# Designs tried in a protein design chat: VH-VL binders against Large ribosomal subunit protein uL10m (mRpL10). Part 11

Target 1, 224 residues: Large ribosomal subunit protein uL10m (mRpL10), of Drosophila melanogaster (Fruit fly) (q9vpl3)
Amino acid sequence: RGKINIQRPKAPHYERARVVAVTQPKYPELPKAKSCFKTRAERTQQQQENPYNEIIAREVRNWLDHSRLVAFFHLSSITADDIFRVRVQLHKQNLHLKSYGSKIIEQAVKNTRYEAIVPLFHSNHCIVFSPDPEKTAALLRIVRRVPQMVLLGGIVEETMLSRNQLVAYAQMPGLHAVQAQLVQTLSQAPGHLIQQLQAHQNSFVQVLDVHAKNQMNEETPKST

## First folded at step 1 (VH-VL)

Design c12 (framework fv_cemiplimab)
Fold by ESMFold2-Fast, scan of step 1:
Structure c12 (fold): chain C 224 residues (1-224), chain A 123 residues (1-123), chain B 107 residues (1-107)
Amino acid sequence: as target 1 above (224 residues)
Amino acid sequence: EVQLLESGGVLVQPGGSLRLSCAASGFTFSSYAMTWVRQAPGKGLEWVSGISGSGGSTYFADSVKGRFTISRDNSKNTLYLQMNSLKGEDTAVYYCARVPFYDSSGYPYMDVWGQGTLVTVSS
Amino acid sequence: DIQMTQSPSSLSASVGDSITITCRASQSISSYLNWYQQKPGKAPNLLIYAASSLQSGVPSRFSGSGSGTDFTLTIRTLQPEDFATYYCQQSYSTPLTFGPGTVVDFR
């Protein structure tokens, strides 16, 4: 249709690589003196961004760089035994379930093409990594039996996909060239991924509402 | 019909301020990131600033950081560039352009451009 | 900042010729490269995105290739309307940067 942009253009990288200015204090004593009078929010920020966080952030960057499949989930309350069983099932398919704090994820993806995912991690979350994008179908079969994990979206072959696009990708044959073509085709579909990312910061009920809305063409109504 | 129309370009003195506007029509404005790109007379293209669809994230080239502010009014389908402390080197045609954001491919580009508005900074 | 370089700076060609323009990035940008065409007194037009994807409405005589640091724009069977300035642009990281442009003029 002429009213629908079926060649929906790709996300702007500058939104993924946030530009941050760095300021330097005039003298060394100033930062130390100010540390004694930091607000609670500033102390919390400092604690979350300690040297340990850089080490874990590098681990996250390594996972992102070496994974051709990355899937993002909202995680509801789940028992240790249940999550352990899920991890074991995923591991058998070379799928690695990881959970990291939102500040660590922000630090890991800052100034990278992945910075757009940060809003997904303001609520309870987990991520599944795999070097094998053909395992998307296996991932969705396993997670279908885990109601505590709600698929938000993912990255396949460096391309960010919505929940519905990931489900469609999972149904394709395992031939790399065909899957790469599908990823490019799905990436041009109408829809607004960033609106989903922003909405996923809300309660579980609102997350479900966003997934329902993903089925609709938000930019161009079907019956205009 | 998708179109962008810039306005506000005039002659200003060094150190002065100016606000450029870009009126968008024919598409869901809030669903697209927007950017400003300038071109000095006889020179190439230089990216200036970008803003997310919601307006929650803004980005700037180092040459304009601290002097320029980008904003948008999604209810009016209008993009703005507030330019402060203008220098002679800011003399250029300023284009607004539409940038698709956060589609599943992750490859940003500028698919629709305005006609440009000329800003001249001289005494 | 990622620096973009184009070669040649200018090129003279005749209608019906096939031409190539090369773009180099100072670091790997994967496939985050776009090509734009600009005619005198006009705004730029998007030709190619993601290194090799042809924009809707752009003639098939335009094609892009490359990845990493080296990219090429090819125009086969040059038409009169193709005499313009061509820019490559990286979208891998901010600040977004353009190449200096390649002027394609009539021989």
Scores: ipSAE 0.000, ipTM 0.416, lowest interface PAE 18.2, mean pLDDT 73

Design c13 (from c1 with heavy chain D99S L100P Y101W W102F Y105L; framework fv_cemiplimab)
Fold by ESMFold2-Fast, scan of step 1:
Structure c13 (fold): chain C 224 residues (1-224), chain A 120 residues (1-120), chain B 107 residues (1-107)
Amino acid sequence: as target 1 above (224 residues)
Amino acid sequence: EVQLLESGGVLVQPGGSLRLSCAASGFTFSSYAMTWVRQAPGKGLEWVSGISGSGGSTYFADSVKGRFTISRDNSKNTLYLQMNSLKGEDTAVYYCAKSPWFGELYFDYWGQGTLVTVSS
Amino acid sequence: DIQMTQSPSSLSASVGDSITITCRASQSISSYLNWYQQKPGKAPNLLIYAASSLQSGVPSRFSGSGSGTDFTLTIRTLQPEDFATYYCQQSYSTPLTFGPGTVVDFR
């Protein structure tokens, strides 16, 4: 295990185009009828059942399933140039900043173990994905310089963690065994953090921590 | 320490059904995604199906969608592949494999494989 | 579906040589690329994950690099046990896809 530093495109234009492609929602070009005689209400109902939303939702599910680190952020007003610079810094560390509409996220996680994250996305948001949980420390270091991005929580090695738990995880040695043990330990005892977060009016953290307790506080390890 | 032991590969007729099993030991089975990868004689690797640690999410290659079902019994540390409507092109060695971590669909440990032959 | 291609399809090399195998994806897969080694009659063995991370227990002569669509596996100072078939695999999206394989032999 070493540090992964292979995100160095040779051309500046290539890097900008790549960051834009990676961070923008993937919207397939929707074929349009040559003529449309549907009423506004009919078009609205058809758009609500847009099949391309399922493709994007599947993409979100794939990111969640393929990432050992997922971090959720509230995103305040930020210029396109500023977010671009953040995306470039994150991408160099194999951290992938994505933005998806709240309905697409809800569709992606509905009836899954991640359903508890839906309330996080009622306002402006973004998500950072990475296959490498060792990058949690790098992620927090980069984001600390970006006041417009506020950490809400995350998922590390299939375990939902509050903001404070994720910060604690980042401070541990980068060894796989130590990190895996810490994730399990932190997720089993979030009571203190729930109490603190309740004072900040964050009902999502309570839902997330209850979900984590339900998954980890099993007396007998589950093998179904 | 980590071991995956496959079973169930036999000769079956086209249109038949077969269930493969993979017995896992040496790790917390329910915490890891599992997969089936096949290899036809003399050919390369082809991903068949994957399942999340909880069993809540399943994934399939287009060639097997609607015919194959992946499932797991976390109480028995066993992975299953139910194969229906078998075709000659399904003849292959079937490997089960374990993800290294959360929802990751790459694989650090593999079983030894079980041969499925579909022939009249 | 994301299609994977490998180059070369096969290569002949001698012990002590350094070799490079290339893998290309039909669309950008970021760093979600993994490399496997398979010896005749045996199951595949994970060598490299996330494009450049060396799997525990794998000799340091193996290294991976690349991002987006172009990736390489390099074996420095080839050993007798390295003569095998090598596969790349994308884990960016389902369905998962493997490259067609590169056979490394000493003929």
Scores: ipSAE 0.000, ipTM 0.422, lowest interface PAE 14.9, mean pLDDT 75

Design c14 (from c1 with heavy chain K98R L100S Y101F W102L G103E E104W Y105S; framework fv_cemiplimab)
Fold by ESMFold2-Fast, scan of step 1:
Parts: C-alpha cells; sequence; structure tokens
Structure c14 (fold): chain C 224 residues (1-224), chain A 120 residues (1-120), chain B 107 residues (1-107)
C-alpha cells in the first residue's frame, strides 16, 4: 500500500469511454475538470456558451444512464483543498463527485424521466454518481464528516428517492436485490420527490397536490 | 431592463376573494422562480408564496395555506396570486419579486407593491 | 419553521459612523442568509446574498459575515442614503423567513 502522492485519482474505465463518446473536434473543455464549487458568475458565463452546452449535457445524460446511484447535494462554502480530499475519498469507493451548471443539467434532463430534478440545481449544488447502489452507505458515512454537503435526495435503480428514503436504503442490511425491490416499493407519485428535495431540509409545511396525495401536508388551512 | 409591475390591490370585505397580477418584462420569465412577499402597515416583511420557473412546484407560508394559490402564465410573462377567504390580517402591501437564477436563493428585483385592504 | 431575530431593533447614528446589525437563526442555515434594505414607501433592495456576497451595484461600504446561526451586516462610513430599515432573510428552508427588521435612524 503506497503513499497517495497523486493530485487526482484515475478515472474509472467507463468514465473514459463516456468522455470519448461526448467529445467532438471542437469541444473546448472537459466537464470532469469542473469543481463542485461554482460562483454565480461562472454559472452565468457557462450558460452564455450555448454552442458547447449540448456536448456537456450529453455527458451528464451518459452519467445518469450508466449510474445506478445518483445523489444530490446542496453545497455550502468549502475550500478547494477540502472538496478535493472529499472527492478522493469518494473515488476510492467508486463514487464520482461532479458539478455542473443548472442550465447544463436542464438541457441534459429535458424531455427525460429526470426532468423533475432541474429545480434542485438553481442553488449551490453537486452530484455524486456511482454504478454501484450498494455504495450508498459508504457515501453517507463519508459526507457525514462534511457539513458543507447537505443531502437533498437521489436516484437509485432509476427510482427517485427523498433524503429520508435514501438514508433508509443505506441502513437496510441484506441483499442488493432486496434493497432494489424496497426502492421500487417506496416509489412516490409524480412530483412528490422533487417537492421533498425542493423543501431543502424537509419543510413539510408546504401545501402541494402530490404531497396531499401522499399524506405529507394533509393538515393545512383551507382557502375558501 | 428588468421590470415587475403588480396590479389588483383593492379594498375587499372579509371572506372575499381577489386575484393579484404581476407583469414581468426584460428577462426570460420562464427561467426564474417567482415569489410574493407582503408587508402589513408598520410591520416587517413576510414571505407568502413561491413558484418554480415551470410552474410545477408551489410553496406557501402556513398563514395562507389552503386559502391562497400561486400560478403563472409563461406565455404572457405574468405571475398571479389568487387570494380566497380573506381576513383582516391579510391587509398588506403585496410585492412581486424575482427569485435569483439560483432558485429560492435571494430576491434581486422587486415590483413597487400593490395594497390590499381587507375591512368591512 | 426557522425563526430569525435581529439586534438591535433600532439604532440612531450619524453620517460617517460605522454600524453593525446582528441576525440570528433558530437553527443552522449554513451561509443561506440574505440582507435587504428598505426605505419608507419603497420596495426592498437586495444588498448581500449568501451571507457575504455583495450584490452588483451595492456600495463596498456594505459587508456581511457569519455562518451557521450568527450573522452580521456592517455599514462602514454611513451615508445619508443609508438611513433605512434592514432585514435579514434565510433561504435555507421553506417557508422562507425574514427577521423583524432593524431601523437605522439619523442621529
Amino acid sequence: as target 1 above (224 residues)
Amino acid sequence: EVQLLESGGVLVQPGGSLRLSCAASGFTFSSYAMTWVRQAPGKGLEWVSGISGSGGSTYFADSVKGRFTISRDNSKNTLYLQMNSLKGEDTAVYYCARDSFLEWSYFDYWGQGTLVTVSS
Amino acid sequence: DIQMTQSPSSLSASVGDSITITCRASQSISSYLNWYQQKPGKAPNLLIYAASSLQSGVPSRFSGSGSGTDFTLTIRTLQPEDFATYYCQQSYSTPLTFGPGTVVDFR
């Protein structure tokens, strides 16, 4: 076991294939080079580079298509060194921390089953991808030590889960197949998950039609 | 130039209904979440309601849940607040504000406000 | 709901003074705090977002600091146009909540 005297861990084999698939002769930048922390100015400038947004959006779609675990985080102020250490620790568990502008994410998920996640990325954010959903427990153990990263929710086996459902999934002992079945059983009505994720620290006082159907906000003053 | 113009504030009887409108111009309306914030005479600011850029997600303060509905028409660049079962405590200046491009982060542009008075 | 408190509720100051307003959240809100200025009869104006980021067009004499539960707004070298009411607002969780406001009066 040698020293970790590396600036950046090697990308997974599948990530290299995806980078090749989304790059073109005119492609000016690699999305994997982006940090989790972005300023408003950086996000605004990224949106103004419309001709290249679709190439980066295609990479995001490839990450979503080939990842069986996707976790969404709100990101508070954090140093480049600190986020780099978190990224290295996550990478050892085949967890890939990525950051993309909200416009890129919107273009990536537009007209897909994941379109509902777009509102989550209008605040400071980052995403963790993994091909292995069994790593959810490892992910939550690592981010527990990083108070700047607040779990909003995620996608496991193509099923959208709230923060509490992801935590429950991580705490379930047993077989991967059993956990995947549990995820399917806990699936929510359309829009419910996005509202839980948008509640940004689970404010259950929000009155929404889908929340009412799931008995989340049933005791609310009525409009006449 | 970003502009927000509220309209619809009038005197209403308790138990009545009223719809407020906010006409937006100078930006891509559908790309921004919008909010309503009110201020009772001589009191502080109170957040009332918010709506996502697409209109798919809506949020309300506990004091107005079940009574108020927020909606938007992105083809007309207009935000609405439907107020039902109005109470005396709903008397306030209602401001329309643009949420930053980073949804529910901060309110960078505000309208001039429209006064709603609920009194017999 | 996250409750916001401000201190002081009002203060009197003269042009050229340096003043500090404090805002406290009932629970940790990280850096999701904004500061607004409101003049009588006018709509509020955004001064600072994300606890310490100065909005474009706002004079550099305004500065914000803090994280978690305790936040401060500092105005260095008060100008006549700075006599107004100042509000903090958390954007961490819905329902969004404002502080009760701090009135900055002349003298």
Scores: ipSAE 0.006, ipTM 0.413, lowest interface PAE 16.2, mean pLDDT 75

Design c15 (framework fv_cemiplimab)
Fold by ESMFold2-Fast, scan of step 1:
Structure c15 (fold): chain C 224 residues (1-224), chain A 119 residues (1-119), chain B 107 residues (1-107)
Amino acid sequence: as target 1 above (224 residues)
Amino acid sequence: EVQLLESGGVLVQPGGSLRLSCAASGFTFSSYAMTWVRQAPGKGLEWVSGISGSGGSTYFADSVKGRFTISRDNSKNTLYLQMNSLKGEDTAVYYCTKDYLGWDAFDIWGQGTLVTVSS
Amino acid sequence: DIQMTQSPSSLSASVGDSITITCRASQSISSYLNWYQQKPGKAPNLLIYAASSLQSGVPSRFSGSGSGTDFTLTIRTLQPEDFATYYCQQSYSTPLTFGPGTVVDFR
């Protein structure tokens, strides 16, 4: 592989990637005579399969596999110009802001240890990837200036962390061994993590309510 | 223009309390983290406390943790520093600062307000 | 906490000189280092952020370099307005910490 960018994940080459597989049925324990029979509903779902979604899902899986830092955000309404400025700031720190549809995320994490994150993506969202977990502090500082982006949680060194755990990790400067140990210590079971992230989403709704009230106050002056 | 104006610095007895204020103008206050930095007479700069744009996260230097509280009122474009259990070592000029583009670099500073803790 | 040190603590220079100030962090801070200039009786001014990025309005004679633990501020062709105290500050993690300062005096 090339030098210089060895720690930086590379996106799959789209022109060459495609869904080519004709999978062979495998039913090792309980083969059924009806294994080849599909209901109307099952055929309709297969007919709606979008091969392009699988290509993008592979890209997401590639980013997840090659990034040592992944952060999940809820994304409120934001202008294209504003999000571009945020992307530029993040890119200077080797932080890569990506947005994918919920179905694509589900396809990417299906049957993986990260399947628990799917509920986070039911509404508008974005993800930040980086090969460098030391950039967690820089990430949090940059997004502190972007009220439209609210941290939901993340993955550090292949360990799922809640928002509070990720913030705690960001406060641990410099010692790789200590940081790796902390990540293991802060990790939670998938079910517990989902509950923590959903609780944070509820807190986020409260923050949005306060922000909306502040916007109303700013917009109601009658002045001449 | 972007401006920060501190107020509230006075002479206070040891063990006393004081609240500093910083009025911000010329920028979208709620979009930026704000920080208090102090400087004792003839000494160097010391970071005291920081607060996120929403006010949801606060940070403190070890020397003031548990005694000082930072807060902001985004509807009034004002930053506050509540100082309790003041010590002689807290005597300093207190500067209000604005973060530059999320770098925790301080591009705009107020003029400073002098707090003297003495009997 | 990350401790910052600067060398020298003070230096004397003449207009037209080129000077170098060094800043060291007690642990790696990547490129999260800022430089400030402070004149007597005034608030500090941001000169450089992210170790090497020159703040808008700052003369090009100022430059910063370094990464990890060792950082340098260089002023080429010193001008009369450059006689001041210079501080480095790490922005890698809280608590944020400043160096003790370097005083640049007229010779």
Scores: ipSAE 0.000, ipTM 0.410, lowest interface PAE 19.5, mean pLDDT 75

Design c16 (from c1 with heavy chain D99F L100T Y101D W102Y E104D Y105L Y106G; framework fv_cemiplimab)
Fold by ESMFold2-Fast, scan of step 1:
Structure c16 (fold): chain C 224 residues (1-224), chain A 120 residues (1-120), chain B 107 residues (1-107)
Amino acid sequence: as target 1 above (224 residues)
Amino acid sequence: EVQLLESGGVLVQPGGSLRLSCAASGFTFSSYAMTWVRQAPGKGLEWVSGISGSGGSTYFADSVKGRFTISRDNSKNTLYLQMNSLKGEDTAVYYCAKFTDYGDLGFDYWGQGTLVTVSS
Amino acid sequence: DIQMTQSPSSLSASVGDSITITCRASQSISSYLNWYQQKPGKAPNLLIYAASSLQSGVPSRFSGSGSGTDFTLTIRTLQPEDFATYYCQQSYSTPLTFGPGTVVDFR
C-alpha cells in the first residue's frame, strides 16, 4: 500500500482485518531474542549475575590470541538496532564486533603485554577483532559511517598502535614495510603509547563538549 | 571538484636544494594520505614519497631516503617536498597525488606536475 | 622491493579492437594492484583499483582481473581516446612500484 495510491489512508476496515487475523498461521511464541550486541550496563549486570565471568574473560583472551587485528573504540549513545546493523556489515568482512565490561577486559589482559591498555575501557567501549590484518582498511571505511564509534587505537600483528598509527596503516600500502616502519617508531616504553591513546580519549571528550555547546546555541536546525 | 596545484619546479645545480609545494582543494585534506610521484623525461612513473593524513607517518623510496623530506600543513591544505643534495637523476616532472580511501590504495587525483631540472 | 613488469611494452591497435595488457609482480601482492592511463603531456588517471574495481567515471569497457602475481587490464571496443600509455602499480608494500608502462598506438 503506497501513500500515493491509497484511497483510504486509515487501517483496513474491520471486516478485512478480522479475516486476516483468523486466517493467519498460528506459530509458537518465540522466546525473547537477545541482542547480539550488549550495552555496557547490560554487560556489567551480567558480570554480577553470571557465575561464569571467568569463561567470558577466557573468550576475550581467545579473541586476542587468535586475532591479528584488534581495534578499540569509544562508543557513544547508540541504539542496539544501529549497532546490530554495523555488526552485520563488519561480519561480511570477517570483522567481529564485541563488547565486554571493563573488569572482564582487565581480567583478560592481566599479566600480558597489553595490560597497560585497561584505562581505555573505563568508559563505554567496544572492540573489533579479525584474523586478517589486511581488513584494517575495510574496518575504518565501515566505521567512518558510524559517528558514535570513535577509534582509540589497536593491535596489528601483536604490535600496539595509536589511533594515528592505525589510520596510517590503513591509508598506506599493506603489511610489510609499513608494519616494519611502525614497529621501529614504537620501540619505546608502553607508557608512551598509552599516553597517546589516552590523549585521543580526551580529544573525543573535547569534541563532544564542543558539539553540546553548539547545540545549546542553536535551538532549531539551521539546514532547511 | 578535487584540485591539486604543484609549484616550485626550477633549474637547480647538482648538490642544491629545492622545496616543492602542492595546494589542495575540494576535499577534506587531513583525511587522506598524500604522495609525490615523479617521471623523468620520456621515462615511466616512479613513486617518491608518501605521508599519512595526520602527517605522523612518512615513507620514502630508497633512491631519495635521507635526502628528501615530506611534510604537510593541514591548516593550509598544503603538501611539501623538501629536496636536498639533488642529483642529475632527480630531474623529472614531480606530481602531487591524493591516495584513495583507506584500503583502496591508488592515486585518484593528480596535479599537473612541476618540472625539476638538475643540471650544471 | 617488489618489481613490476608489463607486457607488451607497446602494441598497435585499431578502433573497435579489444586489447589485453598484462602485469606481473615479482612476489604475491594479493589484489593490491592499480591501473593508470597517461596521455602525452598530461598527468596519469586512475582506471582500476584493487585489481578489478572500476574507478568512478571510467568507461565500462575497461576491466581488470587477477590476483597474486599475474594481472590483466582489458579494453573492449577500443576508442580513439584510449590510445595512451598504461601503467600498473602495486600498493601492497613500500616502496610503491610502477610497471614500465605499455604504449597503445594506432595501427
Scores: ipSAE 0.049, ipTM 0.550, lowest interface PAE 6.5, mean pLDDT 78
Fold by OpenDDE, second read of step 2:
Structure c16 (fold): chain C 224 residues (1-224), chain A 120 residues (1-120), chain B 107 residues (1-107)
Amino acid sequence: as target 1 above (224 residues)
Amino acid sequence: EVQLLESGGVLVQPGGSLRLSCAASGFTFSSYAMTWVRQAPGKGLEWVSGISGSGGSTYFADSVKGRFTISRDNSKNTLYLQMNSLKGEDTAVYYCAKFTDYGDLGFDYWGQGTLVTVSS
Amino acid sequence: DIQMTQSPSSLSASVGDSITITCRASQSISSYLNWYQQKPGKAPNLLIYAASSLQSGVPSRFSGSGSGTDFTLTIRTLQPEDFATYYCQQSYSTPLTFGPGTVVDFR
C-alpha cells in the first residue's frame, strides 16, 4: 500500500476533482484596493483628452522651479487611505506629495534642465516637493515607513541626485547648499544617474509583475 | 481686473454661419486655455469647445464637431468661435470662459454671454 | 463621454439652513470636479475647483468633498444670495461635461 504522501497528495480522480471543483465555495473576489492613483492606462488616456494638460504642465514646472527639494518615488500597490495618510504626514513637514501623468511631465520638462527625469515616470509614481532642502531627512524618515513608496532619486538645490546620493545628503551635517555641491561633484555623469534610476524602475516593474502573476495563480482554483 | 466680452450673437437662419468673438483683458491671454460654453434657454450648461493657450490644441463637443471651429489671436487677445451649418439646437447664450491656472482646473472667469438664435 | 448627474434637481430651503447637493460621474474622475453657481440672467461663477478647493473670494460656508464618482457641495448657513442654480462639471476628459444643475429656491 503506497505511503500516502501527505505533503504532495496525489491529484484526485477526474470525477472527484470535478465534484470538488463544483463544491468549492466561490468566495467573492476581494475588492481590489482602490488606488488613489490612476493606473498608467488611465493616466495616458486622460492626458490625451484633457484640455488642461498645458496648464497642469505649467504647474509642474512651477513646482520644479520653486522647490529646493524634489523627490521621485515609484508607487507599488498602495491604497487611497495609505496615500492620504502619507500625504497628511508629509504636509505637516511642508512636503507636498503630487502625482502627474507621464505626458504631462514630458510636456512640463521638455527643453528644460529637468528633461532627464522623464524616464522615471513610465510607471506609477509620485513626486514630493518642498521649498526646504533641510526636510530631506524628514522626508526619508516618513517614507521609510511606507514600503509602497520606493525612492528613485531627487533634486536638491538644483542638483539631481541618485537614491543613494539623496540618502547620503540627508545624513550629511552642515550647509545644504555646500552638501549638494559636494554630492554633485562626487556624483557620476548624469547619464549614469539616469541608468540607475531606470534600473530601479525596471526592477520594481518586474516585482510587480511577479506579484500580479502570483495573485493570478492564487485565483486559479488549484484543480485538486 | 479680468474681463471677457463676447460679441457676434445674432439671429441666423438654419444652415447659416456665424462667428463669435471674445475680447479678453486683465490677464496674459496667451498663457491660458480658453473655452466656449453654451446654454440653451431654460436649460443647463453645455461645453462646446476649448483651445490651448498657444492655440495648438483644440477640442470639441460631439454635437458641434465638424461644424464649429475655435481659434484665437493672441496678439489681439481675442477668442473666436466659427459656427457653420447652424441648427435650431444651437440656439443658446454662448459664454467664453478662461481656464484657471491651477493644476486641478475650472473656469474662473466668464463673459456675460452672447445670444445666438437659429430660427427660420 | 462621462455623464454627470446631480441630486436633487431642485430643493427648497430657508435662510440659515444647511444644504447638500450631490454630483455623480458615470466613471471615476478622480478630483477633477468643479462647482459653479449661476443666478438668473448671469454667467456662472466658479465656487469649488478640484472637488474641494475653494475659489478665491468665495465664502467659507461653501465646501466641496468627494473623489472618484461621488461628490458633494455643502452650503452652511444659507444666505439670501445663495439662492441660485448649482452645476457640477468634470474636467477629467473631453468632452467636458456638466451636471444637469440643482435649483436652490426659497421655501
Scores: ipSAE 0.022, ipTM 0.559, lowest interface PAE 5.1, mean pLDDT 82

Design c17 (framework fv_cemiplimab)
Fold by ESMFold2-Fast, scan of step 1:
Formats: sequence, C-alpha cells, structure tokens
Structure c17 (fold): chain C 224 residues (1-224), chain A 121 residues (1-121), chain B 107 residues (1-107)
Amino acid sequence: as target 1 above (224 residues)
Amino acid sequence: EVQLLESGGVLVQPGGSLRLSCAASGFTFSSYAMTWVRQAPGKGLEWVSGISGSGGSTYFADSVKGRFTISRDNSKNTLYLQMNSLKGEDTAVYYCARHEDYVWGSYFDPWGQGTLVTVSS
Amino acid sequence: DIQMTQSPSSLSASVGDSITITCRASQSISSYLNWYQQKPGKAPNLLIYAASSLQSGVPSRFSGSGSGTDFTLTIRTLQPEDFATYYCQQSYSTPLTFGPGTVVDFR
C-alpha cells in the first residue's frame, strides 16, 4: 500500500496537494502477523525459545487440575476466521480451546498422573478444557463440523478415555449421575488395563497417520 | 483395481518360524493402516495384528504377542507378518486387509484372498 | 477385552425368506459395529459399518440396526448367493474382536 490519488489527470494547487499528502495515512509494510491459523510447529518453536516456559507449563497444569473435561485434537491448517468462529461457539458452552507446544506439555505433565498424554502431542494438536463434563456432547457437535480438528481422545472426571469411548459418553443424554456411571463403566472394561491404554494410544497414531497423509495429498499438487 | 495378495503360507513344524507377505496395489499404500486376520479351519475370524500407515505403531492380539511381529515396506507396497515360535493353534488361513478409517470408527475393506499356514509335525 | 456373541449359531431358510441375525457385545460399544459376509472358500466382504451404514455395492436387502450392546443384521428376500457365514465385529476398542459367526444354509 502507499499514497494513492485516484484522480491523477490534473495536479491540485501546491499547498492543497501538500496538506493532502501529509494527512494521508501511511501504511508501512509489516511482517505477517501471527494469527489463529498459525501451525502447531510454529507455536512449538516460539514456546521453546520463550524463557517463561515453566510459567506456561504451570498454566497447563492448572487447566488440567481444574477441568473435569479435557479433549485432545489433531489440528490441521485452519484459517483465522474459522478457528475464531469455533472458539466463540466453544466459549459459549464454557469450553476453552488452548494450544501449547509438545515440549511445554511434556514439562507440564512430567511426574504427574497426566504423563500418559504426552504421546498424543508429537504432532500438531490443540486441547479443549471445561469444568463441566456434561458439555462433551456440545463439544463434539461443534467440532464435527470442523474437518481440520480430529478427536484423539480425552479425560473425563480424571479418567482417560479413547476417542470411541469419549464419543460414546457424548451420545448418552441424561442426568449427571448416569453419565458419571457410564464413564466408570467404560474405564473399567475387562482386560489388561495397561495393554488397553497402549492399544488406544496406538489407534490414535493410526488416525494421525491417515489424517496427515490425506492433508498432504489435498494441499500439495501431484506431479505426473 | 484395489488388490491385496498374500503369500508365504506353507507347512511348518511346531517351534518353527515363517514370514508372510501381502502385496498391495491400486491405492496409496502408505496412507492406510493394515491388518492381519486369521481363521482356523472350520472356525471363526480372529484379529491378529495391525500397523499404522507410517509403520510407527503396531498392535497385537494377546495370543500372538511376543511371538509375531508386523512390519511394512511402503516403497514396495508390501505388508509383512513374521511368525516365530509357531504352535498348532496358529494353523489358519491368514488374511491381510486394508484398515478403512472414518472419524467415528473403522472397518476392514478390501481383504486379500488369504494364505494357509499349517503348523504340524 | 470385549466379547461378542451371535444368535443363532446357524439357521436354515428358503429363498425369498427374511432372516434376522443378532449380535451382542459384553459391554456398550455405541454404534461401532461392522458386519461381514464370508462365502465358502472365499475371503470376507464388508456389508455394513457403523451398525447401520450400507457399504457401496452391497444390495439394499441387507440392513443393520442397534446400538449399545444389541445389534441386528436383517436380510430381506433371501437370494441363493446369500448362503454364507455372517460375522459381527466391534471397532469400539482394541483388541478388535469378532463374533463367532452365524451360518446361513438353505434347505
């Protein structure tokens, strides 16, 4: 951008032209501002260079400790307008969309009960927090219309749930007591607990592999 | 056009080892997770193992854990199942199948024709 | 692990009949249930995914219903090519598990 006079056929009187030129706004070329569509890799790099990483890690721990609903998503490239609309819809339901670097998350959850979530954040991700687990259904209805966000799993009432278990929880309308009992039932399925959790984590990686490959195929033109 | 073809099934003695191969064609192999499902003669289907598209994650049924390994070579569009310490109960037709995923679930399509592994002395 | 059961284990029916096969999960699996058909000497074929979604190329006489723990596969107006074994499979959690199968034979 610069000074633009649409009517250029005749030059105005010198003094008038000078006043107009001085009062016209100058728009210096600014580097591209960081917006809501920033990639996970870009955010991770910025946070690794931040000297206040421990303060941010404490923020993450605070969100985990005070949220009864935590949902983990893989996040593909998304426009600033689209993610803003999603954030507004989520905020109306007391759902808080946050994005943190994988190193920050590792620092936040190391030596805590949440350490098992670290493998979910080895690629582009975002997290939704809420103090109200009954909002799980509202969360999934909003996010299902956002193809750039892919559900990986979550934590409800301090219980780690796979993607399918969290979807099942969301599809059970009813009283808080009924939903809490469902969470307990889903988490106490027969079998080896450690093996079951590992298998679910591996399933999340499968979803990431397929999703990432599909995104690459769509975004990159294929040469013959 | 989408095809899966298993090979490698033979008669082996108990305690032996065998490697199965599954050749894929007609689709972008590295974009799909793959699975092995077996069926003992006259019996039902049993899921055996799965592998992510990148090969970075592998999964096993309890009955084969520690004895079988799954791998893939995306440059050759080939899936492998390495079977060690074979037992009589491992006798089955082994199928490879493509793991189709959608946001809320998964299923197997297509399936290969299967390869028979017999473990007997 | 989630255990799957099917009823009946086998059934005999005539061409033109309508049949129902039931699948039950040992715990709730929402709608994460697939149905496969296996003809003698052949590999299985996917019929229905997500409990009720008909796979492309599968005849409309096949339908699925159910949620939670109880699921049903219905075949309307049986054809000779429907002589086969049918399996349900849960996709809710790993390890993935199949039902024991239902054999459909014609008298």
Scores: ipSAE 0.000, ipTM 0.409, lowest interface PAE 17.0, mean pLDDT 74

